VHH binders against MYG1 protein YER156C. Designs and how they scored, part 12

Target 1, 338 residues: MYG1 protein YER156C, of Saccharomyces cerevisiae (p40093)
Amino acid sequence: MNSVKRVKLNSKMSKQICTHSGSFHADESLAVYMLRLLPEFKDAKLVRSRNPKDWEASDILVDVGAQYDGVKFFDHHQRGFFETFNEKYKTKLSSAGLIFKHYGRDIIKTILNNKVSSSDLDLLYDKVYKQFVEALDANDNGISKYTIPKDSNLEPNFRDNAISIPGIISGMNPNWNEDTSDESFDRCFARASEFIGGVFVTLVRGYGQSWLPAKALVAQAIDERMDVDKSGKIIVLPQFCPWKEHLYELEREKNIEKQIEFVLFTDSSGAWRVSTVPINSTSFQFRRGLPEPLRGLRDEELSTKSGVPGCIFIHAAGFIGGAKSKEAVYELAKMSLA

## First folded at step 4 (VHH)

Design e2 (framework vhh_7d4b_2)
Fold by ESMFold2-Fast, scan of step 4:
Structure e2 (fold): chain B 338 residues (1-338), chain A 123 residues (1-123)
Amino acid sequence: as target 1 above (338 residues)
Amino acid sequence: QVQLVESGGGVVQPGRSLRLSCAASGFTFSDYAMGWYRQAPGKQRELVASISSGGSRTNYADSVKGRFTISRDNSKNTMYLQMNSLKPEDTAVYYCAAGDYVWGSYEYTSDYWGQGTQVTVSS
């Protein structure tokens, strides 16, 4: 009777991710990290190669292969590539933007442990792109944040390249006088991918835990609107929060689009504001203005002419006003409905 | 009481420059984001430029990028708008605004407003 040993087979990695070899950048570092958050790619083998045989053997290619088909190839370096995140964006996608466009909802859902509704997921998907991924896409595609006139002598007051995410990732490559083997680049890539991935996950969790809860405040304000005014056109927020994006989405969800015309909330001083609602998220035109005869008036003059005590102001354009009490801003909104 | 007072408006020829100032009182200026809005007769209000409480972040409307520069001096409770290469379409009443929140050009929210200052670009 000879000894037997139990052999534990190494987990067979069924999926393979490929990206280019050599010097790496923020876009594919993030793209690979985002893919590996997904259950289907969690245990995927990463191959860094420009060899077509490695491309053929891979399930997904990121930032290599000079093709984009939305299934296997996710590269933006080919001629004639002008893909954007959607019709609202003009920034050309990098490999990070391509992966986020196709997998972003599942990535966010995974980060939030599936504790997000489909509608909230759509909100986070757009917000994460706009606040984080778009800047990485722009950087990789040589798109500047500002358009500076060519004849301008404008110079920066300081340099910040070493503290930007793209600059930090660039600095994580092997230096020219260090080990520049494929193994060294792969090790450095893994560290860079973990770094940018950690920043990304922290940001997504912050949006899910802090920005997204503002939606619940707006939803409650909408649900309580008939208690504010019988028209249902005035809502009250218990505190200031970023309400505009949430309001438009909630109106669509509740099939009351264009119905809410005024939002009442406290400012940082504890005084009250009455805000009109813009006709859409990109417009400065509003659904209903504050009364024309009161526009541009302030303090005692406004209080006297309106008949409402404690008024502070109504903007000359009629889109916002303020007063010392909730009752006062309610009266200003109410008289606007007549 | 909170006051925002604009100055520096006037009549200038196309291609010239103006500098607008907004003097703030009655609140802790360094805690607030600041911005400039404008409204021309018969047109909608628009955000021209905004600046974060510490001055580290700025935002501009596409129509003024490269021509206008927003800045602030927290020690003087004053915000500025340097307007270069003025065009006839820049003619508007310019309003100073203060708020806790600014998010892109389109979601800027203002708590306090000035009375406005007229800028006219005409030959």
Scores: ipSAE 0.000, ipTM 0.126, lowest interface PAE 23.0, mean pLDDT 84

Design e3 (framework vhh_7d4b_2)
Fold by ESMFold2-Fast, scan of step 4:
Structure e3 (fold): chain B 338 residues (1-338), chain A 121 residues (1-121)
Amino acid sequence: as target 1 above (338 residues)
Amino acid sequence: QVQLVESGGGVVQPGRSLRLSCAASGFTFSDYYMGWYRQAPGKQRELVASISSSGSSTNYADSVKGRFTISRDNSKNTMYLQMNSLKPEDTAVYYCAADYVWGSYTYFDYWGQGTQVTVSS
């Protein structure tokens, strides 16, 4: 009975979201949008205010109130706030990261129309944070992508602030010579929230509908690896797909980390490719390169020197090669293992 | 880096008036929201009044509505709080605070040192 009474009360009462008034930024613009994707906040009233009376009347506060309790207050603007997404991350959360940390799984489920398993949801939850939300958290907290050595004389060749997501959102505030009333800021905020929200939803759909299905293809390729080569170091994909992130995760899950060295797949023309595997997700160094004497060679010259008919190329850096048949790229991979 | 300096506090009898001033330096004052907060002994710091960067919007705690008036002079980089009909309950340390229009609100980073207001007979 308590559940039925609570459900009836919730269905009759509108929710209220509060964020700060005036000039807005990417973090709370996204946070408000993300909340409004949820069924319980879909029709929520948004109040932009620094008045404690408005805070008291609200169900959830974003980027205002100088508190974080994970229930009503979601602000990161207090001394001694060091919240991260989880133990794997060192980036301090902004209001966007705080909302995503608490509601991210439900947000992703809503975007994907509940067409996602619990394990896949955990995978998407981490990926969306790592690829999108973390950069917004870092930007809002003044954290640089790179640690630049002290006394470095590095300077950018061009400016890109106006084309970054935070820069675009900032540019959507009223200009100094326009209507700077609260109503004007609120209209501009609504447009900014819709813009960054659209970018976010497109990204999540791409990950859920296109990136995620590639995991099953990579898992099958790994399971069949001993049928490809007795070493277990070569896998074959039925077509090109985003395999790298899935490979590292699946190797860890199967306790075969660092063992797979070559990935064979067909390109868009129907020819075959042999790709090396980077030593980790942030490295441009490979576990094993293609043979040095064959690098930079093409067509007949490559086929003759390798002894493998139907070769097309091996890149000068040795990280990828191509041939007309699966058998040919397999031989290129196999000779690299010797 | 940012400096906020409060002045105008003191000891007054109930029903009297005080005007607080906050002199700002180290940032483009006209781009920032400004506010007055107060903290009484044993109480949490509370917002008293705030004012938008242009001065077109003001906000007040219910306890001071009709008695206090916030204003700003962007040409002088100064914010004011006119406090009329003072009550013993208004006794507190008053802090000015700046909230960056391009930055985010911060708890202690942009606070003044505070000025004591005591309402006593």
Scores: ipSAE 0.000, ipTM 0.098, lowest interface PAE 21.5, mean pLDDT 84

Design e4 (framework vhh_7d4b_2)
Fold by ESMFold2-Fast, scan of step 4:
Structure e4 (fold): chain B 338 residues (1-338), chain A 123 residues (1-123)
Amino acid sequence: as target 1 above (338 residues)
Amino acid sequence: QVQLVESGGGVVQPGRSLRLSCAASGFTFSDYGMGWYRQAPGKQRELVASISYSGSKTNYADSVKGRFTISRDNSKNTMYLQMNSLKPEDTAVYYCATETYIWSGTTYTSDYWGQGTQVTVSS
């Protein structure tokens, strides 16, 4: 036994993660993946079991054990469990939400190679939950995106279960006429965990490396707004970036909510755009539209009727327009303020 | 039905390199984690390296870290072990095996094994 003794000694440093056996779902598939991103769990053994003896031998239990203590047990199936991400959220947590609540900042730091400030980390922590994890929590807990009134005859126009992440993960379980051994379920779980984990990591990198840097550009544009127009209602970005969420938050921070009405930026062709600001992050209605008589017009017709040379278009809905120069899109925005 | 066939073993001098291949047939290769094991004369079989079903995660025994690289090509149903800076202590029969998740109280279960390929590092 010297080789067995060496294996046993080395195993003292490895953690053990436990989740339930058999059919698996998106929440624990993601939760296990998220844990294994962390340095303390990267080499962890995964045991899939409903046996209390295996639970006792494990360092952390996910979606099994009917307990939540925030240290070892991370299950949401027990009676009287109504934990939410924080006071701003009403959605009951699944095992994914529980792991993300406790480890989410460290998970994000790991994905971003520790290249994130504490304040930006807090912003990403909320954004990742709101945009991704909350929907998984809701799905696992049977919570619908919309509250449909009892008197409503609202029917969905199509089914989308097979293309949702929970539906895809469900479809990755062994089929009834395939190998349904415990080993087969465990192999399928590994594939599912890696799939949802890849989606999650891609999303977090996108937010940390692309969405987050846009905040500084929007903040500068707001600070320079009085130099653009005396009303302070028009801002200019040096290029297109994801500005909407940052604009709403910066307006609140600066006590200028609902004041910015137009955003000017260059498109990929080098032409300029004038965009309206939606009334809120989920609305297709805007604070102030482009002029109604100019909507749907293009090129020479638009330039002639507006009196602004170099116009390209104004969308029929009036939410966006384009022109060849910054001066032209500024004039279109300025006309809209009258 | 299920077959794992190793190749690439041989006799080499210390400091040289060998590449082992494991060709799989009779099962859905892309659904299985895979591992390389070795057994030296008079010793128990030990895990050298393992790789997840997709290839995104790899593990190595401390004795081979930095010298050996495990990889797989799911389109060819083949797993590889690139062995660099070979030492006399690496002399063993090398086995290809499938890996599955463990249940209560056990380590990884290897469901299918190859016949083995001899690697001898001598001066």
Scores: ipSAE 0.000, ipTM 0.197, lowest interface PAE 18.0, mean pLDDT 85

Design e5 (framework vhh_7d4b_2)
Fold by ESMFold2-Fast, scan of step 4:
Structure e5 (fold): chain B 338 residues (1-338), chain A 120 residues (1-120)
Amino acid sequence: as target 1 above (338 residues)
Amino acid sequence: QVQLVESGGGVVQPGRSLRLSCAASGFTFSDYAMGWYRQAPGKQRELVASISSGGSTTNYADSVKGRFTISRDNSKNTMYLQMNSLKPEDTAVYYCAVEYTWSGYEYDYWGQGTQVTVSS
């Protein structure tokens, strides 16, 4: 075999990112940060400018240029722009959403040091958008998280504008009586971009390193459900993990929607818990509650009333209970099915 | 309600000057950066000049550097574009624009435009 000699293998061209000058918001602050996580943009120069010459010199434009081509221009400020993340979403994309739509999988791979499969990457891509990026897209497009009927008297009990991420980013702009030069805005933008980027990276790592591994535990528990109880309605996890979202998705994949009613797992003390399954991921209404006569009872009183030794508690709302052994929480779940 | 009203356009011979004005209302004028855009027939709208909220920083498209001067008078809520040494290729509708922020949301507003025609 001949040795391959290549010229210019170490040739590195710096990239240039452009976004608009002046007042900044959460969407382009995050978009620029996300781009800089990528190997090709890690050392990129950032230019904040509304000058067409700076746009021409740039490799990628974010939130400026009044164009969207998915290659160089990533701006949503034009007539007839209706891009969404995909057909399942109604929220129109901001510049953060546009960058995440095109680069999100590579951004996530970079944050997780390429330790993620293609199928898991697709799952994280959707989850990160739904949990974080969509809210920024909505904020930028003036979309409220709640639809309030016109005849509603619903009023907020307090203001939280200074505590939200978009509110914090807005507050990081130069004040009217400070240095309002372009250089001052650029320094403030850099701080804001690092702040929102740090939040984003922490969230993605949590999903990739902690939330995602729970899927395999839930999948195995579902596969073993007939060995737990002949009804197939009770699953056992070897330890606590974030199981709810994985359960709903796995039920859909396996065509067993709404069949699992109880989840058994150990808590940090080594005691066992029996949890009900909510009817959906955001509801605290459950498919089947723990027995009403046992709700609110504890310890010896609960053990005597239930006939199950070693009980610790059943919450007053009936959504969770605890006992000293797996056998005890299984009996509490089983009697709920009768 | 944000309103921008341009004036000062017209028809001139090459080499002459025009001064455009933009009267702004409905927002705290001194808090926002502003700019002038233009759109020639069959061309995309382009940024010509921009000015920071305090007037300390200005930027110009290469095609107008040394010929156009942007300024603002925050006491009168008015922005100006002084156009010198006009060329036929400067023929366009000129738009005043502001980057307006409301409740954490950014909105770009443009006026109705003023026509500038430089005869060749």
Scores: ipSAE 0.000, ipTM 0.125, lowest interface PAE 21.3, mean pLDDT 84

Design e6 (framework vhh_7d4b_2)
Fold by ESMFold2-Fast, scan of step 4:
Formats: C-alpha cells, structure tokens, sequence
Structure e6 (fold): chain B 338 residues (1-338), chain A 123 residues (1-123)
C-alpha cells in the first residue's frame, strides 16, 4: 500500500484576470466565467479596471487593453480587428468568442468532467460556438441575424429586448439612481457572470451528456445497416434518441450522403415507428416515402391492405408509420424500397 | 408524446366558410408551437398558419392572409383555423402540427402530426 502523489500543485500567488470597469455586457461576463471554469484560473482574482498598472499586473486581459495576441490580451475593440472563429464563419469575434476560440475545448472538457473523446470534443466545440457563442459575438458587434432589404415592408409585431440574454445582462447593471460605485458594479458583474455562465454550462452539459451520446447509437446503426437490409437503406436504433442531425453528419463523414432512407425506433409506449429521412433539417420532403396506397390507413385496414400484421398507422403524407413490432415496421420500410 | 386529431373538414362552395379544429391529447398542449399545413394534389406541403404556445403571435401564408384566422384555447387543448372566403385553390388535405422550439432546435425538435382532414371547395 503506497501513498499516491498529488498531481496538482498549489500556486503561492493566484492568477489575475482583468476586464474593464463600469457598465458590463454579455460578452465579457461570459468570457470571465468561462476562464474561471479552467483549473488554472478557478482561483483567479478578478479586477475590473481601465488602469494600465492593473493590466500590467494581470495574467490575462479580457475586453480591455485594445490588443489581441491570443496569450495575454483578448480585446476586439481595436481598429482593423476582423478575427472570426474559423474560415467557415463570417461573424467577427467578441471577447467571449476570443476566449472560446482559444480555451473552448478545455472549457467543454472541464464541464463534462473529461468524459469526451477528442473527435467528439471537436464536434461539441463547433456546435457550442454555432448555437450559442456566435450569437453573443454578433450582438456585441452589432451584427443582425437577418439581412433585410432596405425597402422591405417587414415590421416587428412585438419587442423582445428584455428577454434576450444581452438585454437581461444589460438590465443587471446598476441603474443611474442606484449605488454606482465600483464595488456595486463589481457585485452586479459577479451576478451577471454567474447567470450567463449557468445558462452556458446547462447548454454544454445537455449537448455533451444527452445530444452527443446519440451519435454513437446512430453510428452503430449505420455500421449494422447491411444486417438490417441488403440495400443498406434502413437503420434500426436500439432506443429513441435525437438521430436527425447526427445522421446527416455521419453520412457526410462516411461518404454515404443521402443513402439512408428509413429509421426504425421504439416510441414511449413500446410500439415501433418507421420514419423517413427528410432531404434536409427544414424540409417536409423526404428521400423516399412510405407506399402511397397505404397512406392515411390505420389498424386492421392497414394490416389487411399491406399484408403486414400489427400495423397501427401510416401518416397521410407518408413520412412516418407505426406498428406493434420491429418486424412489422421493417416490412413497411422494405416494401417502400420495391 | 402528443396525439393530434383534426376535424371540421368537408365540401363547401366558393365564398363560404369552414372552421377546422385540432384536439390535442397526451403532452402539455400549452408547451407547443402549433400550425396548420396543407397539401393539394400534385403540390408540396405548405405552412398555412402558425401560433405561438401562448397565442400572442400568429403567422400566415400570403395566399391566406386576411381570409384565415388561427387561434388556440389552451384550457381545452384545442387549436382552430377559421377559413373565410374559401377559393377552389384552398382545396387540400389540412394537417395539424405541434412542434417544440428548444434551445438546440437541430436535435431536440419534436414534430407531431395529425392524420389530416380533407377540405374541398367546389360547386
């Protein structure tokens, strides 16, 4: 029996993070929170200052200093700054995007307690940026979600400023007639950083613990497709999971785009479903429909007309059907291929 | 999770009105964004009208704007489509749909559909 050596060293001096003082926004509120998730910055002192002496004393500067070097300075306010997340993106980075670009993989690993492979980490890194961080970058840089023609008659039916994340964070600043001391702004910043950080962690955890595990189930179902049907066009999921986005990506990765036409899975009642695959995530068109003569039929009528016992339904549009057994939904998919 | 049943379809003369109903059972109706879709023979399925979970906002296809009105009663788990000034080109199978907008819309979207109800506008 031997003592295990400690793998972590205690620092005699905590690291220091600096961001600007006064009114705060969503980008640096999230950036500071993300940094403090990391082991090297978890005990970091935060100073909120526009004083160069405080910048000199700091290990990392966020949204202040008018410089970006990817090491100590992470500011986007300097002229000529056009940094993007990568070549696929056009959105100019804010301080949140800059920190996520450099530390995002380590941040995600920390949130997921290191329970993620390198390839899955790359997938989550892109997904978290695309779904959450890019919108914060765009908001901070004044970039609109839509390019609306100047002569458009498009008018908003309602206002949503108070329920957007940037709007909520803005509302967490001290009001003009409240305590506007540096200490008050710092307390408000801490609450805002904690709020947006909690939102961010919840999203990353959901993606890593629930969305991502579905990829392995879909990948296995694709690998086993020839055992399901010799065409390779039908896959079976061992249980219901979010399959759609993973299917499109895995087809691309495996160079079999547009080949899978039917997905078989169980619903919450234990009955089976046969789902078509839409041509893309926003389309009501599908690669191959269920048989036209069977569409809109149900129960005994469907079972008799199809020759497949235990049928429940085929939707009138032919994009989904159900039956009591895996064998039954397989037969419905197989006859669709004839 | 949710089951949808349409009713109120039928045969009607041009210029008349019909009211479609969509009754929901299973999941919490008030959590879903709801819509009416239609598909005419030989045409693509199109969105006709949609309504937010709380009923505060509605959206309509240009072809039906000013003639159709979508509404919902969350206490009765029912959504309606009031169709006025019906035209022959409104002839289609009308589908009730329920969809959940979640934070990750690409993965955690759940689309539920009714079986459809036939609307025929002819003399």
Amino acid sequence: as target 1 above (338 residues)
Amino acid sequence: QVQLVESGGGVVQPGRSLRLSCAASGSTFSDYYMGWYRQAPGKQRELVASITSGGSRTNYADSVKGRFTISRDNSKNTMYLQMNSLKPEDTAVYYCAAETYVWDSGTYEYDYWGQGTQVTVSS
Scores: ipSAE 0.000, ipTM 0.123, lowest interface PAE 20.4, mean pLDDT 83

Design e7 (framework vhh_7d4b_2)
Fold by ESMFold2-Fast, scan of step 4:
Structure e7 (fold): chain B 338 residues (1-338), chain A 120 residues (1-120)
Amino acid sequence: as target 1 above (338 residues)
Amino acid sequence: QVQLVESGGGVVQPGRSLRLSCAASGFTFSSYGMGWYRQAPGKQRELVASISYSGSNTNYADSVKGRFTISRDNSKNTMYLQMNSLKPEDTAVYYCATDYYWEGSTYDYWGQGTQVTVSS
């Protein structure tokens, strides 16, 4: 059979996307960009309008229409709307989260040129939401990152709203003393949508092309752990990679949760590192620290006191150390298990 | 997710008629242009007929114009090809297609095809 190139066979002349007019925010700016990445919406006409006639003529409505049906209407401004990404998340969805919830897997596949397995796609789908889209959903819905007790005296030392993605997008609206016509708002929206879309695509590519491939390296290191040390508590990576999230997931899958205590890898200089494993992905506490008497020591003093030649350092907090050879960092890890 | 299922092919004598059907699922049928392609042994795949999303506009290859009629029923998610005055040169596998088919896609926008043989 011969391949056939894409041909337009008298389809609807173009899909139409509608979002609200006037001042815009990060959520619908990203939502529209994400839709346009998809083959069915890549040549879609964008109409920015609060007129019901424009809504009726549109194929999909984002952040306007006061309805959510998962097919045509994707708005979160109606009463009684409490949709979340899934049962694991408590953050109420914005229009960005709604579009990502329904189209996110196809969006990610498109960005990665369909070079991702079904199971890896599920990992990326959750990771992209957790790392990027959830924060946009929270910002749009007025949800704070921290729950601060009302009687606390916690205050930020500085403000950073002008350098956050939502703040930058807000700043891209026409100023009050500039051209505030519908055409001006539409031009500014297009620029804002391209900006946040570029940030989003860069993030997704990084996760798909760099973070995700680290999983195979960590899986192999876990499989080889008994060859490293009889305890099975030390793994060796062939090179530095983002290992932490993959380690927790793989331990759960292999029913060895909390068993790996040290990870050995090379740094950019070719020297070796021994890293502790945090008790969970968000913790600054570790399962087992490097030896307390050796913490804060460096070079010859560390090598002499530890009895291990070629040591470089052990951090004062005991969470990481370094040495000139794999054998040296292995000995530092092994003595920590005693 | 996108699925196209052709039916109605068969063996028929020259001058007779056949009606092909294409049942579509997994997408909004009424929003997409549809078409019939055919491929004979040793020949390239060619567009036979196409129909707009609403059914108001149709186009035909010169070789079938006046003999074949394409139609669609959006309420049944089905497209048809009425083939009259069949000739031996019409012998081919007939494929239902959407205008979103492209090489390298992970989605198959083509049906399995249905064989039409015009012979005694």
Scores: ipSAE 0.006, ipTM 0.422, lowest interface PAE 9.8, mean pLDDT 85

Design f1 (framework vhh_gefurulimab)
Fold by ESMFold2-Fast, scan of step 4:
Structure f1 (fold): chain B 338 residues (1-338), chain A 122 residues (1-122)
Amino acid sequence: as target 1 above (338 residues)
Amino acid sequence: EVQLVESGGGLVKPGGSLRLSCAASGFTFSDYYMAWFRQAPGKEREFVSAISSGGRTYYADSVKGRFTISRDNAKNSLYLQMNSLRAEDTAVYYCAAGDYYWTGSEYEYDYWGQGTLVTVSS
């Protein structure tokens, strides 16, 4: 036969998940929670044990067993382990990343009640890893967010470990002068797993139900851009939505990278805004700013100096402005192109 | 009360041998990974060797072929047989008990002894 087959998990009436006992971390706390979201593991028993007999009895092992086979064993603590999420990523996977790599699409589908297309699922799978799981993988593997030059004496201006997810989870372990029995560690683990799981589910729902639907609005705005302005550099959204990441992706897909310079949309009051487009998603530099002489001006002063009635403001940095009408923000964008 | 007590350290000439012992009490010894770490003057603590509850052994590259780790679960004892000792093996040697799965990091070990000094000098 010589067919490549994935080995499936044991089909018990009740599944069993195993992870290590004692002190716990964010990666296995999240991994266990993610598994229990799946229909096959929703009623799974959790055993926290370093005993090989408990591993034998388990259907899946997380952050324990010193093995990774993508079927039963999901541990990253063995020498020579260099698994990454895919070829685009350099960050070595933790147990959370391993579980998310194998089950992430099914986990996301479950959170969204199967209301997601295959292509959108691929987009969410990458986004959730990039925005959330990768940082947990990096933290667990001692990988720094920044490459620090060897001759640099860079020191942080403040400490933030107590407000980071890994720091919060670490702080949820029993303290040295409290009950440090296995039962106490198991109770603390359950609370930690629910906490990080809640953060994770909230994030995924936000991406699937709010961030993702904005893609269609941005795509339509791009398709209609020549009707807004002959340059094709100004797009209009029907309302405020998270447009930035979708804009960069859609420009790449349509081979119009770096072309869109201004985005017009309504704010919560019904007034209009004109936003510049940053050079990239993390930059405070823009492709084109609003006019220098108008920056920092407001209301009547701005309307008089610009010659555009109904202006409200232009930020001192020139990255955003507002006006009472669509026509007004369009004129502010158009004069920026001259 | 958990205790790890090291013994067997001392002065030895280059090329000589020493056997370190660690007596454990206050926990279920057979359930734990047991390890030896060492710390030379002015240096960070480094991994030397580890042994699982089932007897699987791990060694730092610098000691492979020269050191042998072993355990006696009935006596709650850990051993390190050190052969072909070198001046650079001079350090305080620590017994540690911790995470069942070897990671090589000192922070993965829950319990530590006070250490025993090994000096390799002519």
Scores: ipSAE 0.000, ipTM 0.104, lowest interface PAE 22.1, mean pLDDT 85

Design f2 (framework vhh_gefurulimab)
Fold by ESMFold2-Fast, scan of step 4:
Structure f2 (fold): chain B 338 residues (1-338), chain A 119 residues (1-119)
Amino acid sequence: as target 1 above (338 residues)
Amino acid sequence: EVQLVESGGGLVKPGGSLRLSCAASGRTFSDYAAAWFRQAPGKEREFVSAITSGGSTTYADSVKGRFTISRDNAKNSLYLQMNSLRAEDTAVYYCAADYVWGSYEYDYWGQGTLVTVSS
């Protein structure tokens, strides 16, 4: 909806960005958009060319020039190129990954109007790469999401290319029976770059403005855990928020891995939930379940058997329960520890 | 309130197939992630498969290549196609929906449907 004014710093730079002409892909479409978010490149002219004279005249080259120097040339097509985001990642970088590796922190800062700490910026930098940019790098380099054993007869059950970001961007190129002039390709590229850029900015804002603030709530809940229960195994959040990733990282930072077993929070109706903690961020096995005799019970039956007034439910698997009050879900968690 | 109702469970021989269905009422699946979990008698809950609102799927290693998760938003339904069933697939299967955006907790669950694989 284009109603948010970006802070315009250094708007009269005579910078030039160059990328290749003709058919375009998601990686350079995003890379160009990301560069143009930066104050230095905000007003940069984009030239789409494979002419060496245009490369010489440009300040930065994306996905052309067969070189990577981290200053002017950002291409991954040269022989022997195996750059990754860092030592924790094995996915070879595309031009999007190269630009994000070098400018990602400044790009995120710009999207968030400089309202982010250095530590939180590092967290967002890794999260944005892991959740979004890595998949684009992999797609551009022909890397599959899964390693399929050579003796496997596994086949895809359906096609999803038309709904993937790379597939959508590919579909935005001019069709064979349309205007296939350089000017037409450039117009299509501009639309594609704005589209993928909009998706990217929405994701970064969500992480910075919604996911990241949950970290402070989880950190406070961990710090207050001894006030909740003397075991330190139960934490209370003032409302539901995305707590799991933050909990595992904060436990690691505080050297209390695997100690928090229950999380109490309110749902949208004002009723309370008691959630178990999975053994890791991708697991559906939990550290400690709710009491076995109470699993699958609801309402008055649950309240009577537990001795806790105002219970609503305990799931049959024992991983989550609900009640009308904080005191009730606390008692359910407390019983689980005995 | 929201209700998820599973169906399609039953007794099947090893190597057989079953298709589980989950119907949502009180809220649609359309914009939300959904998943299948299972719990064998005397065991903890196990993740089986998940599908995002956009159709991206994830499978547990134990079922990969044998089970297929799918959704039909127009019918407000989630499905699990189970092929090449094994005795170790015997469990109560639960449908789950992540109706609280960003919760990653699958806040809404069905009552479960029993699948027994026995020769």
Scores: ipSAE 0.000, ipTM 0.151, lowest interface PAE 22.1, mean pLDDT 84

